# Ledger of designs, part 25: VH-VL binders against q9gzu0

Target 1, 229 residues: q9gzu0
Amino acid sequence: MGDPNSRKKQALNRLRAQLRKKKESLADQFDFKMYIAFVFKEKKKKSALFEVSEVIPVMTNNYEENILKGVRDSSYSLESSLELLQKDVVQLHAPRYQSMRRDVIGCTQEMDFILWPRNDIEKIVCLLFSRWKESDEPFRPVQAKFEFHHGDYEKQFLHVLSRKDKTGIVVNNPNQSVFLFIDRQHLQTPKNKATIFKLCSICLYLPQEQLTHWAVGTIEDHLRPYMPE
Below, E stands for the ipSAE of ESMFold2; O stands for the ipSAE of OpenDDE; V2 stands for 0.75 times the mean of E and O plus 0.25 times the DockQ between their complexes.

## First folded at step 11 (VH-VL; framework fv_lutikizumab)

Design m6 (at its last look DockQ between E and O 0.26; V2 from the best seeds 0.00; counts 0 for: pae E 6.5 > 2)
Fold by OpenDDE, look of step 11:
Structure m6 (fold): chain C 229 residues (1-229), chain A 124 residues (1-124), chain B 107 residues (1-107)
Amino acid sequence: as target 1 above (229 residues)
Amino acid sequence: EVQLVESGGGVVQPGRSLRLSCSASGFTFSDYTMSWVRQAPGKGLEWVAYISRSGSYIYYPDSVKGRFTISRDNSKNTLFLQMDSLRPEDTGVYFCARTYWDEAGYRGYYFDYWGQGTPVTVSS
Amino acid sequence: DIQMTQSPSSLSASVGDRVTITCRASQSISSYLTWYQQTPGKAPKLLIYAASSLQSGVPSRFSGSGSGTDYTFTISSLQPEDIATYYCQQSYNKPYTFGQGTKLQIT
């Protein structure tokens, strides 16, 4: 059986193929780029910036059950969920990402990021860029904010820790724009048993009408605040 | 020198079909997206169709959607516009235009070269 | 669709005059604005792109400015050869749309 990341990728590809057969979405007309920045609380510490290898657009019609499950699990409100389901929303999946750090020699470019237990992260920021397919246009920043604060996902992690039977953990920010797919791992140390949560993949939710709402600036302009000096 | 030459215009009755052609020269045709823009007599400009480099992605305004078909043959450096179910309001000069993006400025997608146009008249 | 409102629809000026044309978009177009010149019986000619960038070979008397929804086209010193209709066009979103045009004449 392939590594968890490979399995996720395959699952997403299958889903994409199924959805493509059923409904053509506006998102299918765009190419996407995505970056993920882990912003640390310590101001002197530079953000960890990652580039997504491939962004996979998927229509939300097939995720209704997952969204409602989250409501049942008290992860997010019914009201916000209903609003989301009523909107023509595209899901932008980021199954893999690689570090943009040039200063780190020998590190695995593709790695799961440990989100818990740790308290040094302030927030996760996702930057989304798009362009019309097969155009000579540069990628433009999508005018949407994708942030997930530490306090918000930690609260959800602590809730999950109390449940023994949860596999495939998904947490979301309060506005339901950023979804984190988490792998729970139990580590046996000589002294103690420890549980860690690793980020496996990210999914952004964006109304389709916003796909053509671009901000000004280049990719570099928008990455600059998160780029290592 | 970049040149675009339209042809195929003429007078047709409503409901009939017409096929326009645009011959491109002076540049690598397959490297550029192309568009058709029309101009009714004494009126302004109206974008009619867009086609990507490979032809895989096509866009129309609602005014011509379902009636007009843009296509291209990169091997012949030719752009086409098949116009079906023509209406009197389709009367005008039809221009083919090369589209370009300012990569340095990241602020402009525009039509940098135009043909002289071919006239289309739809009348009973 | 994004509507482009161009003003004025017609303008008469003397040789040497400063001429200004305005274009307003129904929503922000983030400087994705182009200005074209069209002489009677001819194809449109690109003058200004990206709101303020002068196309190569275009005289320096032509300029463009603006941001957001409001843009301006200027001829610093009107010449006889500038008699034409001028159009603004947004390339922010499809469908691409043009202003209604400004017919410029010399008195």
Scores: ipSAE 0.029, ipTM 0.626, lowest interface PAE 5.3, mean pLDDT 84
Fold by ESMFold2, look of step 11:
Structure m6 (fold): chain C 229 residues (1-229), chain A 124 residues (1-124), chain B 107 residues (1-107)
Amino acid sequence: as target 1 above (229 residues)
Amino acid sequence: EVQLVESGGGVVQPGRSLRLSCSASGFTFSDYTMSWVRQAPGKGLEWVAYISRSGSYIYYPDSVKGRFTISRDNSKNTLFLQMDSLRPEDTGVYFCARTYWDEAGYRGYYFDYWGQGTPVTVSS
Amino acid sequence: DIQMTQSPSSLSASVGDRVTITCRASQSISSYLTWYQQTPGKAPKLLIYAASSLQSGVPSRFSGSGSGTDYTFTISSLQPEDIATYYCQQSYNKPYTFGQGTKLQIT
């Protein structure tokens, strides 16, 4: 009776019942803001920070096909995918994002959207914020970690190369919270044939109930480690 | 500078209605979310209604949901609370309160300015 | 609803004393905590927001600390004008709730 976890679960169940009457998902009740940081291995080099222009939530009604396509493309196992399908999960797609850097890099050329055979990135970090729609309250950081380390996605890329598939691929981090949608391209030079993996989009997965589990701080507080100076 | 003045309180019988008003001055009323907070005699504070800047989002705790209606008229800088089906437990002083609204960051929902309060007594 | 419990319910202290009031939430509120001062017959006045941040114009003898479920409000050297009831308030989730108050008197 005095257990706050059971009281919170009962409140969530009441909200779910109301949403079923309206034929809406819990995610439809929130606004989102998302940022993507590419953290470089070189400590002195500033992260490449991007703002997602529109976060597109995809509810349980569509995620089954996307996960099953990833299983058929050998991106992740059937058993772990079935566990995700059985959860009340939201997919938060980031199909378009814009650099937050305003200055010209000058003499430095960066390989935009190419993740491999590039070797200068340590990890990809996604920062997610939410608020109740129309509440006029500021966004709050969702209490979850979205990181995908270079070693984890490179091993998956190398596995895909051994299988010689032609279709685009989906890879995920170990805790299955960050999914990368990748195009494999074959570049022909006069001397050689080379393969690259190019990032198309990023998707975050989390249980919908997590949308009300917030950390302390502002967007600015949480972006500061990654902010270009 | 900032002023909030409540009116419309009084003594009523159970089951009847009252309409409270809060007149705002000294700030741009339409830029702020507004709330009603009540205090029973000799007791603590209870948040009873919330309204967003445009009036598009409204929240009531279960103790008053279905009986109280918050509204605002931004052209007249006025906040309202319609209280229907009043009960003895609704007795108290009713404050209108302005929320500190920091668009640069979220530091919590707290009330930086309060009115003087208007007393409401519900008794047979 | 998140229940806020203040301790003690009342307190007497002398001018110059250090005064400590605690506030416990029924679940973690991630420092979304505010302290108010209410003198008799008046509306509450904001003192501290975000658990530890002092509102502009509030004397530096007031301070706040804590995290998670446990929060503390301190007056480092009590002054005569500090006679009031003190309330904590959480703003982590709706409904936003207050503690029951701590009545402070000077002996």
Scores: ipSAE 0.075, ipTM 0.611, lowest interface PAE 6.5, mean pLDDT 80
ESMFold2 (binder alone), look of step 11: mean pLDDT 90; pTM 0.911

## First folded at step 12 (VH-VL; framework fv_lutikizumab)

Design n1 (at its last look DockQ between E and O 0.17; V2 from the best seeds 0.00; counts 0 for: pae O 14.0 > 2, placed apart)
Fold by OpenDDE, look of step 12:
Structure n1 (fold): chain C 229 residues (1-229), chain A 124 residues (1-124), chain B 107 residues (1-107)
Amino acid sequence: as target 1 above (229 residues)
Amino acid sequence: EVQLVESGGGVVQPGRSLRLSCSASGFTFSDYHMSWVRQAPGKGLEWVAYISRSGSYIYYPDSVKGRFTISRDNSKNTLFLQMDSLRPEDTGVYFCARTYWDETGYRGYYFDYWGQGTPVTVSS
Amino acid sequence: DIQMTQSPSSLSASVGDRVTITCRASQSISSYLTWYQQTPGKAPKLLIYAASSLQSGVPSRFSGSGSGTDYTFTISSLQPEDIATYYCQQSYDTPWTFGQGTKLQIT
């Protein structure tokens, strides 16, 4: 009889295998919390922190058509997309989020965030937390990196700007862990026509094997750097 | 300069208790997570305990869970390790280590500064 | 628990040699890998974090690389002061675990 840890690990592996066979996601066994931080280049400017209302886990294979559409739209490479589809990856969708800045009037409202044109953002950081369903345990930070640097999504925006396509825009970070769903809007002012890109939703990609790999610390510990003093 | 100084080590019999202390200086103690790491004679390193900045989150390996208690007093810049029910296999040098964590966690957790260690010997 | 297998356990090389140490994790640790140096009778010292990031103040002859389960530590030109035991450590999952160590000696 293996030690308790080994037994637990084996049981988990069996569960993963069974879920894989059933085309189910291990993510279905977890509750998730997600936060989105917009980190500004100016250090004195505090980050804009948002809490996701609901995280929706989806198997990558269930979104095959959407991924392929993205490829067709030249949002990301076919090779990378195929690789992603072949991996046991779960998509964590964040369709809505609200500001955590309690010091600002109206901060409780769900809002779209303007990503372009602006140069004051350094990067977007997503923090993911999870726990087993039906558990009284606290949420734990998922040990994964979810960052999208301004330079990376701006390049993609500029590329799309030249295209007169009215469809939603999806951009992703280089490692394909963060996908941004973008709404392109044309604003007409008395002086000029301007195009803006607004963030509508975010989707994180996480290998399923990483769902049970947690970092240390509480939600508060991990959010502290992004929270207003 | 960052300094960590361990104390409280000694020779004890199995089943006894020992309390280690780590005095921190040269940095804002309350801004950093802390850990204990031990090293048995002639052996490698073993992580023993972690405590978050505020002390709200604590973690142990199974090897010491239920026997060891990590704590901190931020007002005194001191880290503690209460070791109960000591066993011969607990013998070694115990290091306190400042545990670094960046704003995003991208870099992971690692020990950027170590004390010189305090020796603990558990023998009959 | 994640097991870290470090190789070799011991190594002897000459001054100026290139030295390579490997660390393999029992599962992917997503570059949450740290390298430490411990000279005899001293506390460990941080050299490399996040698999390839050199700690401030550490000589440039030290480097790290790798991804997934396989990681490599390299000394480009071995110096006399580099006599030490080197350890890899994963922080991907708790409990945090170390490799067995590599004792480096100079011939």
Scores: ipSAE 0.000, ipTM 0.514, lowest interface PAE 14.0, mean pLDDT 84
Fold by ESMFold2, look of step 12:
Structure n1 (fold): chain C 229 residues (1-229), chain A 124 residues (1-124), chain B 107 residues (1-107)
Amino acid sequence: as target 1 above (229 residues)
Amino acid sequence: EVQLVESGGGVVQPGRSLRLSCSASGFTFSDYHMSWVRQAPGKGLEWVAYISRSGSYIYYPDSVKGRFTISRDNSKNTLFLQMDSLRPEDTGVYFCARTYWDETGYRGYYFDYWGQGTPVTVSS
Amino acid sequence: DIQMTQSPSSLSASVGDRVTITCRASQSISSYLTWYQQTPGKAPKLLIYAASSLQSGVPSRFSGSGSGTDYTFTISSLQPEDIATYYCQQSYDTPWTFGQGTKLQIT
């Protein structure tokens, strides 16, 4: 026998070895739930809260290419990007989400949310929950913060505006855990600042070992600060 | 002033049932999680049930799972514990406890207010 | 299940003494630890949450510290009303578990 913490680590290592033998990712062994909150600067204004309809875990070469592109475009720090490339990282894509307002029945909508130009959003918060697939256990919050503050993505948008040929843009928060996939649109004459940035999708990045590191609390507890009523 | 008042305890034979109630006042009951905690005579404390503020999440330890049922009626500010298939080891004082969640500090759960307790004795 | 072990099981001290109680978890609980006081014939009362945060209305002579698996509860200057049994409790993972208790007596 041994320390219960040591037994958990041993069990995790055995699972990792089994998954490598089968050529499967650890993320494929979990169910996920994800929520997206657009937090407004005005204290009395309730967040726009959305439930992701399907969380898609991906292990991909494209992650490396997105990081390298981000470094070239000044979206990422070089040192942090190199550190991420050294780790086995899970992408959790959120292409579709549904409003958490209870007067919407049976609707799923794709993202069509303008992030710039506007000044009323404080931050984007993503709430990620997981459990072992086929488990009867409740979903538990993943022990990581997924926040992207307005100032951080606006800074990157300003740099993108000075480049003429960007049509699809990826920006990331300082700790490189939240990636926003942005569509750049030009709607007016060259003298006007008529460029808008629309959010196409959100991707969460985390090391695979964090999938079994849960914080305390329920979905209900973690969503409450963002609930409309 | 937060107040929690338990009732429904008594003396029963093994295999029988009891239903405990906890009447809450002095706070918005539907905003708070609730738990039951028991204490055997001359012994320590044991958590035995949790229910979230909406009733959507319910947890039990293995010692009572399948025999005890926690529930709440938010319209009547009342917490319940249905205790079936009672055993002598279920003997003790049962406390109703308000289970606080700190949304701003991420400090987890803790029992910030307790009732006076109601005694339960299970013996042949 | 996470086992919580308190030390000592009982303790006698004089008014004005510094009292220290230790709580050890069988695994890391990331400071999700509370301390309760139970005076004779009463329900437990919350003293300290999140290992070191003092509950409102609790005298400043009570304090808590620690992290990981090892936690300490201290009464800086013992008072007559502090005669009680003290419990630690983890809320990191279900089932939430308590220590066996430390019975404090005053000589």
Scores: ipSAE 0.304, ipTM 0.692, lowest interface PAE 4.1, mean pLDDT 80
ESMFold2 (binder alone), look of step 12: mean pLDDT 93; pTM 0.945

Design n2 (at its last look DockQ between E and O 0.04; V2 from the best seeds 0.00; counts 0 for: pae O 10.5 > 2, placed apart)
Fold by OpenDDE, look of step 12:
Structure n2 (fold): chain C 229 residues (1-229), chain A 124 residues (1-124), chain B 107 residues (1-107)
Amino acid sequence: as target 1 above (229 residues)
Amino acid sequence: EVQLVESGGGVVQPGRSLRLSCSASGFTFSDYHMSWVRQAPGKGLEWVAYISRSGSYIYYPDSVKGRFTISRDNSKNTLFLQMDSLRPEDTGVYFCARTYWDETGYRGYYFDYWGQGTPVTVSS
Amino acid sequence: DIQMTQSPSSLSASVGDRVTITCRASQSISSYLTWYQQTPGKAPKLLIYAASSLQSGVPSRFSGSGSGTDYTFTISSLQPEDIATYYCQQYYSTPWTFGQGTKLQIT
């Protein structure tokens, strides 16, 4: 008879497999909050902070083809991609977000944030918080790093720029934890045709086992670095 | 029987590096998360590193973040701790610990098996 | 960080005595608490997890209870082999933290 711990592990694995089959996730047992910070290179320039209206957890690897395509295009390694695809990962979709900066006139209140061409952004930071559903507990920070540096997504933009056939593109950070859904638009200026890349939505990848890995601190504590003084 | 055997400890000067190893046997190593926990002389226990089964997810406390690197080789059933920029306060016995998941609520990990530890002394 | 305050720091008791150790968390940890036993020069041993669940192979004289911020570890009848330092640990959130330990001696 296997070690009681081994039996428990096996039982858990069976449960996970069943949940996968039902397209259910442990994430369904949580409420989520998510914030998106656009950190500028200029330190004097305060970050643009957005609150996600709704975080949607999805168990299915709905973007498997996109990930594999990225591998084919040499955007990221096959090994890391395969590992990700084999893991019990939940996708956390952020389809809409709103600016938290009410005091700044002209701050894009909606998702149409231009990521390119511009050089003033250092990185995109996503902050994820969660709590058990129907809990009176406060939201807790999920202990996962979600960052996407400008250099990394720009490289991918430039690669796609040479390809005229696609309007919607997906780019991801090197560790494949942040996926950006991008809309490519061609703008006709009086002088020239310009191509811009607009952020449409964000998806975070998180192993289910990480859902209960919380850091210390409140939402406010974690947002403080990105908030205007 | 689950066995964890640490090695690589020793005496080093501040600012130097040391690499610890932990050999695992008696269980399927690749099925378990692993951690390092240390104990300063005459003091309590301090968690210092966590690594997931695949090695893809790693966590550190602030006390060692940026200086310590946990890694694993599942093909060799071995856990590693690379310690750089060592400080006197890093002195202690370092334990390898199998890290198990609580089924009730899925909220965290605890250490169900420990090695005997390997001593690390950082002194000028 | 969640601080774990363990009491007492040291304890002396006779064989057969009931021994009680307490741990208090700086915030609620929702029973995500473990108790470990460490004999001198040896590896820590898991005794209790989830505040009250006995680890396989651990004698039934060991038990744990509590909720919220307050937890108790109990040895119903102290045995000579129970001489050790005992630690509580929370795994509610990272960083995972331990109590300062309770050194148990036999009188």
Scores: ipSAE 0.007, ipTM 0.507, lowest interface PAE 10.5, mean pLDDT 83
Fold by ESMFold2, look of step 12:
Structure n2 (fold): chain C 229 residues (1-229), chain A 124 residues (1-124), chain B 107 residues (1-107)
Amino acid sequence: as target 1 above (229 residues)
Amino acid sequence: EVQLVESGGGVVQPGRSLRLSCSASGFTFSDYHMSWVRQAPGKGLEWVAYISRSGSYIYYPDSVKGRFTISRDNSKNTLFLQMDSLRPEDTGVYFCARTYWDETGYRGYYFDYWGQGTPVTVSS
Amino acid sequence: DIQMTQSPSSLSASVGDRVTITCRASQSISSYLTWYQQTPGKAPKLLIYAASSLQSGVPSRFSGSGSGTDYTFTISSLQPEDIATYYCQQYYSTPWTFGQGTKLQIT
């Protein structure tokens, strides 16, 4: 019977080898832009809108390092990450963001957003744009819908609350296009000890063939419903 | 009052070209996306071209891509459709349509105002 | 491409009748659907957008419903001026496509 950390280290090394052996993906031929909007239930309240500072596709050198970092923080995501690498799909990771509010100086930070407990968010919307790499063409919206409604992820969080172990949590929306990587934390409130769920990373999942299929519109048109001011 | 007036339709032989114009009034033309939609005689509707408000984004369905060219002149409030290599199946009424971005979604646009159309007939 | 199938192709009804037209998409379109009215010899007129939202100035007897792939357009009490062809259109993704139309006649 081996040390649990030694077995986890061996699994991480196997994942590292698979990432290095993976053939170059179609995603390497594109530039990406991604935005994340936290849409509030109150109709007069503007969304909390963020620009992703670096969109990390599976099959790049940057992705290998960042995926291994994410897996090291979560035991339940290892098998899921390996399974996704075996499919004909692209994963686009968003570990860092900057606020699009005018009164905030543009600073890039690791994602750190409290999703639960709270009841003011309607949904998380990810807006993905792409173009051929080295092109001077405008970015075009990828033909896919990336929404994760509050009710859908809250159900999964409530189920997780019955567990007492310390694990990384990965939840997905019903059509499996948006994956949330969640950190469970404990904090003292004025009334009692409470658990919070914080968003650490978002990953978008789409078939590789969709990388060449665009919807109509401009970045500005698609961002307008979520823009501050 | 929004008004869209098409012109330039007519009867042409297959393989020839035709240029349609649409004059816009009653709204700030440069703030709106525009499209062309056609209707064959006794048939349904088919979208054939889209151009963004600045002219930077242009889309066509496969049925006309490479043969039709949409353009606009925002200083003259005018939309154009250059139709080359015309075929008998291009016969129909061509409508100029104002294309509205639906704030309930980021993925699509619909046509909130239409002109009366200009007829195009391609026959020998 | 997303194919839109309307039914029926034509329909006859009396003044005051409730009229229902259906539109089915070949894949989910998330309620990005419009209904247009076209009087013979005239341009289409937008009646309903986002599957159920009534355009300004459109009488309240017109309504829309549905989700996913299945959508319904209803005239609650048919009036003589409602004689037209009705089209659905998806605006979920390009190419934007229309149903084949439903011709409404009054007996």
Scores: ipSAE 0.006, ipTM 0.507, lowest interface PAE 10.2, mean pLDDT 79
ESMFold2 (binder alone), look of step 12: mean pLDDT 91; pTM 0.925

